# Designs tried in a protein design chat: VHH binders against Low molecular weight phosphotyrosine protein phosphatase 2 (primo-2). Part 4

Target 1, 164 residues: Low molecular weight phosphotyrosine protein phosphatase 2 (primo-2), of Drosophila melanogaster (Fruit fly) (p82891)
Amino acid sequence: MGKRSQKSSVLMVCVGNLCRSPIAEAVMRDLVARAGLQGEWHVESAGIEDWHSGHQPDERALNVLARHNIEYNGKARVLAPEDFLEFDYIFAMDLSNLAALRRMAPKGTTAKLLILGNFGLKPDERIIEDPYYDIGEASFEEIYRQCSIACRNFLKQARLKQIM
Key: E = the ipSAE of ESMFold2; O = the ipSAE of OpenDDE; V2 = 0.75 times the mean of E and O plus 0.25 times the DockQ between their complexes.

## First folded at step 1 (VHH)

Design g06 (framework vhh_gocatamig_d2; at its last look DockQ between E and O 0.01; V2 from the best seeds 0.00; counts 0 for: pae E 19.2 > 2, unsure alone 62.9 < 65, placed apart)
Fold by ESMFold2-Fast, scan of step 1:
Structure g06 (fold): chain B 164 residues (1-164), chain A 120 residues (1-120)
Amino acid sequence: as target 1 above (164 residues)
Amino acid sequence: EVQLVESGGGLVQPGGSLTLSCAASGSTFSIYALAWYRQAPGKKRELVAGITSGGRTVYMDSVKGRFTISRDNAKNSVYLQMNSLRAEDTAVYYCAAHTSYEPYGRLDYWGQGTLVTVSS
């Protein structure tokens, strides 16, 4: 009831808001736009840690999005207490992100705290891993693949009111 | 802060094996990505192998299939198992810990290095 938005709202979260969560945000926004649902869905991303606020995403993240014809111009921001009241869904990329979200959530949190990869990915593939030490583009292409599958399946389940 | 101490270096014949160990003290070990670098005389330091906090690994092409990186968070340690060693693997090997979880951005902690010599 404290929610400001009349839209269904999604917040994508990883540690720094530079790689995984910006890709997930961009993919979800693109899916929403292609379905003509911009009036119904609001999508953002944020980081658990406040080290990169105001920065552009990692160039490798922007490059993988561009290869899939997705442009992204968002900037990193830190997760705020108000997000737990304003967003309907807050997605963690991995189990450490989810544990942090559960610790940070204030009493009276209304947001559903979920693993993004639980939507349509196999159990052994559901964790969207931090690409920090990865070389080349294969890991970023895998993150894009995971986000694409998960976001499509989440939107399908949300439409069918199958999310608890 | 983190302190890193390497061990396991030495002299070995071509085709031999060594296991390098790196013990960490100071900070919460599980949040760090960990890596092995090497530097041969007159060459730049290069990344040999890395392992993320989640256990995902990366290797330089010349060591794939020969070297294996692993971590033990309970022992605050990272290991590099080196098999089928070649003369070109001769270098000082450095353990490193990296994090983006510090307020100052990426912080890199380095060990003192351990010498690996592959020679008959």
Scores: ipSAE 0.000, ipTM 0.193, lowest interface PAE 13.6, mean pLDDT 82
Fold by ESMFold2, look of step 2:
Structure g06 (fold): chain B 164 residues (1-164), chain A 120 residues (1-120)
Amino acid sequence: as target 1 above (164 residues)
Amino acid sequence: EVQLVESGGGLVQPGGSLTLSCAASGSTFSIYALAWYRQAPGKKRELVAGITSGGRTVYMDSVKGRFTISRDNAKNSVYLQMNSLRAEDTAVYYCAAHTSYEPYGRLDYWGQGTLVTVSS
């Protein structure tokens, strides 16, 4: 395609698109739907590495989302150069993700490259840490909590500015 | 520039084993991750296994427990040990090197491929 959507657009990014960014995508999409804004917001997620392209998220991510009554049917995809021109906001989960986004951004990038946790979370909670090697699901539940706060705060701020 | 050369493909019986090798040369210090992809005729290329410079590995679901990716830094080589091979594993296998995405130019490097055929 290449044509800009009338919708505001958000891309959630982590390394593999299996753990953190699927949760962030699902939470943001759910918030958009509950606010009746599905005609105005587009949400996706992607990974910096394409090792898992085509795979479903980590089962622990799916379990946490299911516990919060959020279904997710997405599959992993790799971040593409076109995303930097097509999305309004690209969210990193941690500082390593943000650094990678900055290195990958082509000239002419129009997307805002942001840390998701900078929206509404306290300073010591702003990094949404990689849970891949953690045991159990506790860290995935914490990621859900962080994403819920951050996505709500971001959406509120963005909607107020659109009114003005 | 990174150059990748695969070897080790061939014909093998179902349940058999095969080791693929990939020798990397050129600017190998810029490689973030090394991976094996495969492509059956008429199908899209798919990731099989990958390994980062820090040693983190990933595998597609259908090969977990059967395939092992490893690196030998002294030889600038990566390997794919394939055990318990099935007919569905028949494909051309490509070694790939992933660097950071950069504006313009090539984002990834690929080898020429090595054919693996699993049949009786």
Scores: ipSAE 0.000, ipTM 0.139, lowest interface PAE 15.3, mean pLDDT 82
Fold by OpenDDE, look of step 2:
Structure g06 (fold): chain B 164 residues (1-164), chain A 120 residues (1-120)
Amino acid sequence: as target 1 above (164 residues)
Amino acid sequence: EVQLVESGGGLVQPGGSLTLSCAASGSTFSIYALAWYRQAPGKKRELVAGITSGGRTVYMDSVKGRFTISRDNAKNSVYLQMNSLRAEDTAVYYCAAHTSYEPYGRLDYWGQGTLVTVSS
């Protein structure tokens, strides 16, 4: 069992930790930093599968983040059982991710398993889709947009103790 | 460089099932997606199914509900479970590795192919 931090902790999760969840992590960290809340929030990301564990995110993700003046130096890692005990919030990018998280979650998990896009986005924009079948960086830019809105709204609600 | 080796092809009767396997070796870290293609005599090679690093799958319309692509990361392998096989599924099936994160990816590496024959 892992040690729980005094900080509020967020884990962004997608399947491979290459495209979506790294963006979400980077965006959330940036928001926390800009708000001066680094002492209150801890943010990581992970993948459900270990296909590219140890590898850098997709370059398109890094390019998009860079265009928005956000640096990211993380490497892909696989979700661990301890994460379900150490993190307060575990965010899925889509319903498939969420279903996987729910299947993986141990009985004693204290983490809230949530869809990231449920925060602040319109109903038809709440799913952060896998960008593989999209050309160029446009889909990654959209992911960034979605993450920006969602993370901002989540942080706001969390600070106001409005997260159930 | 990535090497792909297919196995599991053979002769089956209509309505039968077959599982193809593909083992990837080499620079597997460069693979964004693995896929199965097939080429029937006198026809162009076509995508049958693909699976991304993010776990997203794609299927050609004619195999939806019958074929299932899956992967085993620990074994660096991709599989194609083929059920309810039809005569029109007869083809040489190729494993492919996409090494770019683009639609259907860049097909830089191919297996040698495995023949699937569906005949009564």
Scores: ipSAE 0.024, ipTM 0.366, lowest interface PAE 5.7, mean pLDDT 90
ESMFold2 (binder alone), look of step 2: mean pLDDT 78; pTM 0.792
ESMFold2, look of step 5: ipSAE 0.000; ipTM 0.101
ESMFold2 (binder alone), look of step 5: mean pLDDT 79; pTM 0.800
OpenDDE, look of step 5: ipSAE 0.013; ipTM 0.271

Design g07 (framework vhh_gocatamig_d2; at its last look DockQ between E and O 0.01; V2 from the best seeds 0.00; counts 0 for: pae E 18.9 > 2, placed apart)
Fold by ESMFold2-Fast, scan of step 1:
Structure g07 (fold): chain B 164 residues (1-164), chain A 122 residues (1-122)
Amino acid sequence: as target 1 above (164 residues)
Amino acid sequence: EVQLVESGGGLVQPGGSLTLSCAASGFIFSNYALAWYRQAPGKKRELVAGISSGGSTVYMDSVKGRFTISRDNAKNSVYLQMNSLRAEDTAVYYCATKGYSDYIEPRAFDIWGQGTLVTVSS
């Protein structure tokens, strides 16, 4: 019971912390705030590669969030070894992100390493694909849809203590 | 002024090999991801291969095992080694970058070269 008095922590991870993981972070923060749970949940995002530390997300990610009335002003950062000890849940967007997380996890890792899309998405839709090399904004709207469904279902399952 | 210049395209027989090169200028190359796209007549432009600043790579399914993307930061260049070429690989190949350096304008992220034609034919 003592652990339930402290904030549960989530880290959203993609390759560069520029497209997918900032959207997932912003979506989850918004859901937490709307439910009045900001005292119970802490949400961040990070990238596997150190491409974008200190930079704003891709404009297309900010645009899709703005279309859904979510303002985001976070900046990219690289995944740190301490994250594997500090966060309760670390979410990969795709299988290559998950494989990288498993390789990077130090001995003594306490975080659960999970695929975000496993929470409520169909098996053929569970991978949140990298839109970075895509042209235009259609793929970013799909990522927003996937993140919204997955984050809602994760929060519901976490409250029911169904996360293994 | 950011520029990408492709070279190495040409006519090659099925089963042959070709190396495309992309020379970059006007930005801190090592901080940027680069990609090769292609466009065949009547088709949309599609991603062939991408490489991050850290060296992580992605490939479209139809070229996996046949094509290799690489970069040389000292030469400000990205390469696409194409092996076991097929008639369906015939397209104009474009080098592209998306930048995350300091105060770069967001619209400058999708910067394209002029393209280089690859024709696979007997």
Scores: ipSAE 0.000, ipTM 0.235, lowest interface PAE 13.2, mean pLDDT 82
Fold by ESMFold2, look of step 2:
Structure g07 (fold): chain B 164 residues (1-164), chain A 122 residues (1-122)
Amino acid sequence: as target 1 above (164 residues)
Amino acid sequence: EVQLVESGGGLVQPGGSLTLSCAASGFIFSNYALAWYRQAPGKKRELVAGISSGGSTVYMDSVKGRFTISRDNAKNSVYLQMNSLRAEDTAVYYCATKGYSDYIEPRAFDIWGQGTLVTVSS
């Protein structure tokens, strides 16, 4: 999939692929499906670290998605070098994620490395913060809200060929 | 397609004022920083003022206190209020996008307008 197929491709990235990036993936995939674009867009997520490969997302992330009527069946995986060549867009959730992506990107990387929150969110909301150590689900609901706005804005721009 | 269209240039006396406007289309305006550049005859194009998507501004030293950049996201427009104009402000003024102002995004591209001439002459 990705740049070597007819589909546009998006990879959502956070540290562990348990909290933020599964929500972003699920929201983007749901948006694509509701727009009738599932034949044109491929969406995945991955983690910078491999500590949780094969595990389902944090239950709080799954609960938030379920409350918004979004099913998610993905499992955590670690970023691989080929992702930087196979995906058109790789989204970081925060600046430390972006810095890690830039350091990991092999020479010849063709993916656009972007901050997801730069799409449509107000300046003070553009960092999608790591919720892992927060208590309860409030921060996960906020992440859902941020991802919903950002993914809609990104998809609109990408379809109008406005990603600069 | 992405377009930036400048207007408001003209001839003005030293000490006078002008307002430049830049109308944007073909992209989600609220996500991008915008800037005004100028180019005088025989000089390199230089940044005059910039405004981030969140409203943060930057100015070149020689225009601080005289020029004000602003944006209206509902109208997809950026403005440059130019007060206390001087002969050295004579130039073609260009509107440009500068990418996201709050965060680095690799591969962002600048888009330029066609320019509007400002002449400050006695």
Scores: ipSAE 0.000, ipTM 0.112, lowest interface PAE 18.9, mean pLDDT 83
Fold by OpenDDE, look of step 2:
Formats: C-alpha cells, sequence, structure tokens
Structure g07 (fold): chain B 164 residues (1-164), chain A 122 residues (1-122)
C-alpha cells in the first residue's frame, strides 16, 4: 500500500508484540484520540519474533489497559521489511529491540529507529523492561506508566517538529 | 485434550542423521509455536529448537547448522532434522507447545509429549 502520505506513522516494537508494544500502541492511540489528532497520526505495533502471530496480547497487558479505560483489540503481528519504509518512527522498548531493528533494517530505510523511553523519562527509567518472566501485573502497570509519559512527550515534540 | 506424540528416536552413530517427528492434536496447530526440547541423564531439560506460528525459527547454539526444525500445518506435525550428530546430543527429545492457553508464551513451552530417546554412540 505504500507509505501513508498525510499521516505521521508510529510503529511500537517489542519481542513478541504481546506485552510492551501493545500497551505502547494503545496508549499512543488513546493520546492521539484524546487530542483529536486521529487524522494526523497512524499507530501500530509489531513483534520482532512471530511466535504468536494473530494472538491477543498478554492478558496482563489487557487488564492494565482496561483499568485505565483503554480498549485494545489488536492482534500480534511480526515486523515486516515494508514497515521500515512505511513508518516514520519505529520505537524499540529496550536496547536489545533497537539492536534487532538496526540489524533488520533494509538499505534505504527512512524510518527513525528510536527508544521510546528516551522521551520524557528519567535516565534510569528509559528502558521499558520485558515483563515476560515477571509474576503478576505490577510490571505491566509500570510499563503503562512509562509508555504514558514517553508517548505524551513524543507526541508533544513531534507536533513541534523537534524530532530529528 | 492437547496431545503431542514424538517418534523417530533411536540409536545412531556419531556423524549420523536422524529425523524426529511430532504429531499434535487437540488445538489449532497453525496458530501456535512449537519446540523441541531435550533432556540428558542428570541434566536439565533444555530448548533445542523452536518454530513460531509464522515459521520463524530459533536454535540453541550447539545445534546451529546441524539441526533444522520445520512444521507441516496440514499434517499437524513438527519435525527436527538432526545431522552430524554427536555423543553430546544423546537425550530424550520432547515436542513442546502451550496449547491450554489463549496463546503460547514465546519462551515458555509447558506441554510435552512422552519423548523419544536419541542415542548417539559408536
Amino acid sequence: as target 1 above (164 residues)
Amino acid sequence: EVQLVESGGGLVQPGGSLTLSCAASGFIFSNYALAWYRQAPGKKRELVAGISSGGSTVYMDSVKGRFTISRDNAKNSVYLQMNSLRAEDTAVYYCATKGYSDYIEPRAFDIWGQGTLVTVSS
């Protein structure tokens, strides 16, 4: 379909598109919607690995989003080469994700590969950790917090054209 | 009921080849990742290879280039082609999934078959 001509596009990326990146996507969409900017922003998420293509996010992620009155109906998908051409911003949740993105990026990619947490978070909070091995929803709640702050700041900066 | 049934194990000489098969039932096979694990005597069970629902594969370092995991969704089967077998590959090999959940956690397989013994010996 090619790059969308009039909208800025954001792709949130984590390992499996089950835990972190769905939260980031949902939060970003919610912020965009609340700001009335749906016509200006397109947001998706994807995983580096396609272990769960077509599956719902982790229930803990959905529960946390629901507690914050955010509905999410997306399904997991794997990152595609075309994403590097179609999206303006591709956000990694951690350094490992970023490294993977850099390895996967085709020649000529126009996407900006960035760490989501670099926006607005304190230096020691910039990494959105993988909650996969954690017990309970506490880590997911923290991820929500981090995403909320980061997405808000990113959107603000992007609108002011401050992102190189 | 989720069921995994391994086959193809046996005795093979070092340098030999063997193909393991796993027949799966009781879940939507095409939607789930699958894996092969192995457990040698006195050792912990370890992931050997995994294949995602989309066909992406992962291997433990010691089997890279020698083992190949593949799947046939039409047959509800997953395979492990093992080449250049070594004595250290001796183990009971298990097919694995996580079919009782809405989804399979990428790095946590928790449903196994009964296993098939692979013995590599001269």
Scores: ipSAE 0.027, ipTM 0.328, lowest interface PAE 5.9, mean pLDDT 90
ESMFold2 (binder alone), look of step 2: mean pLDDT 80; pTM 0.801

Design g08 (framework vhh_gocatamig_d2)
Fold by ESMFold2-Fast, scan of step 1:
Structure g08 (fold): chain B 164 residues (1-164), chain A 121 residues (1-121)
Amino acid sequence: as target 1 above (164 residues)
Amino acid sequence: EVQLVESGGGLVQPGGSLTLSCAASGFTFRDYALAWYRQAPGKKRELVAGITRGGSTVYMDSVKGRFTISRDNAKNSVYLQMNSLRAEDTAVYYCAVEWGSDYTPSYFDYWGQGTLVTVSS
């Protein structure tokens, strides 16, 4: 069995695994590393749709991470049925992603399906919006801000629950 | 300069069909993936269908089996064949340049003006 039994595991999910979920993965992985918790946490990302599998993230996503001194070299992949059994937490960015995760989850799913922004963001700011509609790079800085707050608060809450 | 021009929208009855076309210029069309998005009144823009450089396709669940995306590299065009149209398909449809071999952020900034599809009797 191994990894799932020994580490807490997180999968960040958006539609294409190009923008939001790679930023969330990179941010959470950075927070885990800075806290010295890489022996306790495993973090990945995936997309609901598979048409970008094997490609690197959107350049705007890589640029925002680089501005915050975070390097990311992951490649897009599609969500697999096994993910619902292997991961402890699967985070959706928006309500559409969450609805898709709930529809795709097979019987026997053990993963908690959650909205990432529910952890520490204001109620009117909890949805991490798809930047494909937006022009330019401003929305990517906002996604980074939302992911930073949410990942930090999730890690704090999860750690406290494990101690208690 | 990248230009995307959509056409083919119109008023159609439930169960009807339409073919949308997108004519592209200002980039090496064969090297890029392309997609169709739609936006209904009061809703966010959503991905309907995508096609990669190699011809692999993706569709949103509600249109699978009804819509077909295709491309013609000789004509620098992408198409969306829409069959068995429903009232909920009513939206402005946009084409977009997606990930390719020479992606730049500027291509994400380029959307066409859209073409309106109205499904009603």
Scores: ipSAE 0.000, ipTM 0.107, lowest interface PAE 18.2, mean pLDDT 81

Design g09 (framework vhh_gocatamig_d2)
Fold by ESMFold2-Fast, scan of step 1:
Structure g09 (fold): chain B 164 residues (1-164), chain A 120 residues (1-120)
Amino acid sequence: as target 1 above (164 residues)
Amino acid sequence: EVQLVESGGGLVQPGGSLTLSCAASGSIFSTYALAWYRQAPGKKRELVAGISSSGSTVYMDSVKGRFTISRDNAKNSVYLQMNSLRAEDTAVYYCAAQYRDYESFGMDVWGQGTLVTVSS
């Protein structure tokens, strides 16, 4: 992609682009579509590490989305230097993701590097934890809940021009 | 401009405790969000703990219940109390500051780092 998109652009980031960031992408895309704003917003996700490029998300992530009537057909990809210049907002899920984004950001970065959970979650619930090694489905349902609250609050604040 | 200086690092045995301190000079400290990051040899720098201007805290999973971040605005300082230290906590620890914490937890200013070694 040569020329920067005129849409507001969001990139959701976690370590492997298999669990948290695909859920966050799918949730935000669904909210945008339901509000009729798909002409104004572009949403993608990526991983900090190139471990799973080309793979579909974790089955548990796809299952939680399906329970909430959200289809997702995205494939994992690794974060690229160009993303820091192309996207308006890059969201980290946890503090380790944010630290990695800050370390990787090249000179001339224009993207705002943010914690997704800072948008409307309680202070002790702001971090969207890595569920990969968790047992069962409860952690994935919690991630869906956190992403839904945060994405909704981010979109409300962005539309009101309240994000600095 | 804010300048940050870390202290309190050193050698400690597994299961031991250390308190890291970070002193700020320059700007009005109380308006800043503050954080502790660490970087182990051959690893990427990672965020350990953060504290907002209002006192709200966040922690990396592996340190929850073991580490406590706190701030003292009167002394322009932020602290990291580290308990039950493990060999994998060995790293250079950095203090960092962000002027505005609303809708963002990125860092504007970095300290020079202090080494913590957990070894028997």
Scores: ipSAE 0.000, ipTM 0.103, lowest interface PAE 18.6, mean pLDDT 81

Design g10 (framework vhh_gocatamig_d2)
Fold by ESMFold2-Fast, scan of step 1:
Structure g10 (fold): chain B 164 residues (1-164), chain A 121 residues (1-121)
Amino acid sequence: as target 1 above (164 residues)
Amino acid sequence: EVQLVESGGGLVQPGGSLTLSCAASGFTFSYYALAWYRQAPGKKRELVAGITSGGYTVYMDSVKGRFTISRDNAKNSVYLQMNSLRAEDTAVYYCARDSGPLYEHSNYDYWGQGTLVTVSS
C-alpha cells in the first residue's frame, strides 16, 4: 500500500495549494469517509511553489466546498522531496503541473505521477484549469464537479485494481 | 508595458498607522492577484499580504489583525492599511503582480520600485 503506512496514499498538487488541490483533497477525503474507507486511504494536498505555505485556501474554494456540505481546515504547504517516496499517487491538475512533478521527482521516486482528470472525465474536460485569476464562483463550481467525477472514478478503479 | 507604482511610505512612531497605495497600469488589473512584499536590510523579500482577483486575502502571521489588504478595480489600485505599527515592520514595501497560474518561479513577475516604511521612536 503506502511506503510508510499500510494505507494507500494520495497527494493532490496544483501550483499554489490554494484553489484546485485543496478542493480535490477535500472531495477525495469526503468520498473516502462516506464509503467508510478512512482506514484504507490517506489524502493530502500541496503546492509546487512555496508562495502560500501556512495560509488557508482561497475563500471561493472554501465557499464551493461549504455549498456541498464539506468543511475544510487545511493549510497550504509546499511539495517536499519526501512526498515522492511517501505517496502512492501524486495527482497533477493540468499538464504544466505534471511536467513540474516529473522535473522535480528525485531519483528513487516510487509515486505514480498522474493527471487527476484522466479518471472518468471526457477527453476535452480532463484538464482542471487554474481559477486563481477568475472572477466570481462559476469556475470553482466546475472544479468541484471535475474533482468529484475524477476522485470517484479513481477510487472505483483503484478498488478494482485497474490502476497499475 | 506593466507598471506598478507604490506610494504612502514614511516615518511613523510605534503604534502609528500608514496606508500604502499601489497604482497599476499596462494590464487588465481585475484579472490578476496582487501582493505586498517587504524587505528589511540584509534580508530576503517576504510576502506580507496578497489579494486575488476575486478578493480573497492572505496575510503573514505577524501582521494578521494589524494590516488589511484591499483593491479597487475601478482605480486599478491595491492598498495596504497598516495599523499598530512595530519597529519590526521597518522595511521597503513592494507591490507585486502575481505571475499567473502557469508559474516557473516562486516570485511575482512584476514589481514596483518600493516605498520605505520606518517605524522608530
Scores: ipSAE 0.000, ipTM 0.131, lowest interface PAE 16.8, mean pLDDT 82

Design g11 (framework vhh_gocatamig_d2)
Fold by ESMFold2-Fast, scan of step 1:
Structure g11 (fold): chain B 164 residues (1-164), chain A 123 residues (1-123)
Amino acid sequence: as target 1 above (164 residues)
Amino acid sequence: EVQLVESGGGLVQPGGSLTLSCAASGFTFSSNALAWYRQAPGKKRELVAGIYSGDSTVYMDSVKGRFTISRDNAKNSVYLQMNSLRAEDTAVYYCAAPKYGLSDYYEKPYDYWGQGTLVTVSS
């Protein structure tokens, strides 16, 4: 299978598509729009597990985005084998997500499977941790911070053709 | 006990057609993805076609327009209709399915494999 569009395409992946990957998707879409690159980039998100398909993101994820003036209306979906052939980049949030992506990838995969936090975060801060079972909103603010830095640095490196 | 059984392979001339069938038993698969892989002599297995629970499909570039994957949930079966066959399509074809009933998707989506069915395209 080829690409759905001529745009460069990004899929953000976490376990449930409720917290981290919707924030990463929303943040990257916002950065793309602010840079005038919406004609060049397509961004989606998905979950490894089919626990929450069709549901809106966790309220705390929506709240952190709203505090930063980002509206998000996406719904959770599960990762599909076709994604590995249609997307240029598939980003894992943590090492467990990356291991799952590598095991799930069918023969003929064309997508680059990467850790989002490798783009501009310090090595000891590159893992975007699962906040789902946390109490309150502090962990969601940290996820927003990590996604903002990583997405900005990924777009810079992609523009400079520095992604291998 | 999960079992996938392929059938429909055989010898066919270039330009001919074959339909492969895969019958699944031992699990409920109506909500799961199914796929066809092939392994040519001396090569690794490669994805040929996949079909999801919502009937979306994926195909490798070299078979697009020639092969069609479909499913029949009432019969627990998946099919691969192969048209305009070429010598390079010669391979053992495998049906594959993910494990069902597990809460862990960290296994490969294609955990169950059939025994394979040989397709030979020659004059």
Scores: ipSAE 0.000, ipTM 0.122, lowest interface PAE 15.2, mean pLDDT 80

Design m01 (framework vhh_7mjh_2)
Fold by ESMFold2-Fast, scan of step 1:
Structure m01 (fold): chain B 164 residues (1-164), chain A 120 residues (1-120)
Amino acid sequence: as target 1 above (164 residues)
Amino acid sequence: EVQLVESGGGLVQPGGSLRLSCAASGFTFSSYAMSWVRQAPGKGLEWIGRIYSGGSTSYNPSLKSLVTISRDNSKNTLYLQMNSLRAEDTATYYCARDRYEYGSGSFDYWGQGTTVTVSS
């Protein structure tokens, strides 16, 4: 009920809240902390599907974050109707996530529903793909790269008040 | 790598005209839709209009100034022609790369802005 008025708030969303959105959350939180902006920004993540609530992220996601000196101990949760009123920005990882967010958004939604990869990634690299069925860790390193570029560019544009 | 640089702002009298330019570099300019957005002092962002990669345009119906958006793909340059300027047109004007296919307000790069002041 109602938006947070004192901090800008970001919700990172993927299907299950196990791989992409936890990495994006952790990367954004790390960038915010390094810039000394934790008093100005609130960052969370959630899943479209309620498959994994209470679970830690995929071990490969935790491993890629640890390799980049980022500790993460968040737990998966499902997207709630209240999120569309409480967050300023809700980021989808891919076009299917964005379509689901637009379908689920209740009347009175105030959140901006955006593709994370739109912020600084090349047009043919803008989609942060679901790594769930991939073998090994290479796809998770790519997700970390995409999230790092996109989160950095989003924060730059937001500081300049260039998000509509 | 991507850069957008606006120019052409300045002081104009009411009823005057200005043409703003936006020089783009670091990407294939001709492949993208581009938008103009303005911000009056103490106000929020106001979308002015968009030009698609094919050259068609779409404008904000609430805009009171007479505006025309055009592009020259051979020069990687976007233009905003403004006529019959009023005091309420005083603002910082931004060009932005427009990812409209991902929804309203999906701008991934912005220029630094150029200031237009309409005053006697």
Scores: ipSAE 0.000, ipTM 0.237, lowest interface PAE 14.0, mean pLDDT 85

Design m02 (framework vhh_7mjh_2)
Fold by ESMFold2-Fast, scan of step 1:
Structure m02 (fold): chain B 164 residues (1-164), chain A 120 residues (1-120)
Amino acid sequence: as target 1 above (164 residues)
Amino acid sequence: EVQLVESGGGLVQPGGSLRLSCAASGFTVSSNYMSWVRQAPGKGLEWIGRIYSGGSTSYNPSLKSLVTISRDNSKNTLYLQMNSLRAEDTATYYCARGLDEYYPTGFDYWGQGTTVTVSS
């Protein structure tokens, strides 16, 4: 099979891999590490568009993570066809991301394509909105809150094998 | 006040060519990277390409043979030349400014957009 790791694997996806998906990646890695599960879970992030490959995340994303004692030094990359075969779960942040993932998924895709916010957030709060063109820090704190709740609930459900 | 104003959109026949303009005020285009981005009806944003302060350009590989980005520093204006237009090129086209390529904090200013419709 094309898996790179014996671990369960997660890929967080947004449009540019600068704001939402790096925060989601960092939050999930932190939760995994605190639970002692880093031998069981592998987490990455990627962007649908190749706008910012090689660049560090938006400074506001790094700042919100730092305020919560999470260090992140990943670089943006674009989503690759191989990701659909190598990852167990690929999380979209919003419905537009999910639609793009479904269009890009090659025949033989084994990854589950899911909305991250479906795990533990209220129905009207499930979409993790793009903060990239917002001004200020409030939207980034909200994204951190949404990612924290969703990642915690996803890990609980995955451990219990309740993901369908 | 920073302002970006796109123009040049309209109806064009398949196979035709079109040049879009983006007039900038409140800053100098040659001191910033400038991008073109489009959004087709019901679709997400698609990055077209950028021009850096030094004049070098970078393009979306799926579009690079069909588009050319240039600027006129004396007019503080950015251009997008499009050739061999197809129905799927129907979209609203935006110009946008980036702050610094070492610290990609995203596009900080967008124009209102100009609509291109490719139809017979």
Scores: ipSAE 0.000, ipTM 0.096, lowest interface PAE 20.2, mean pLDDT 82

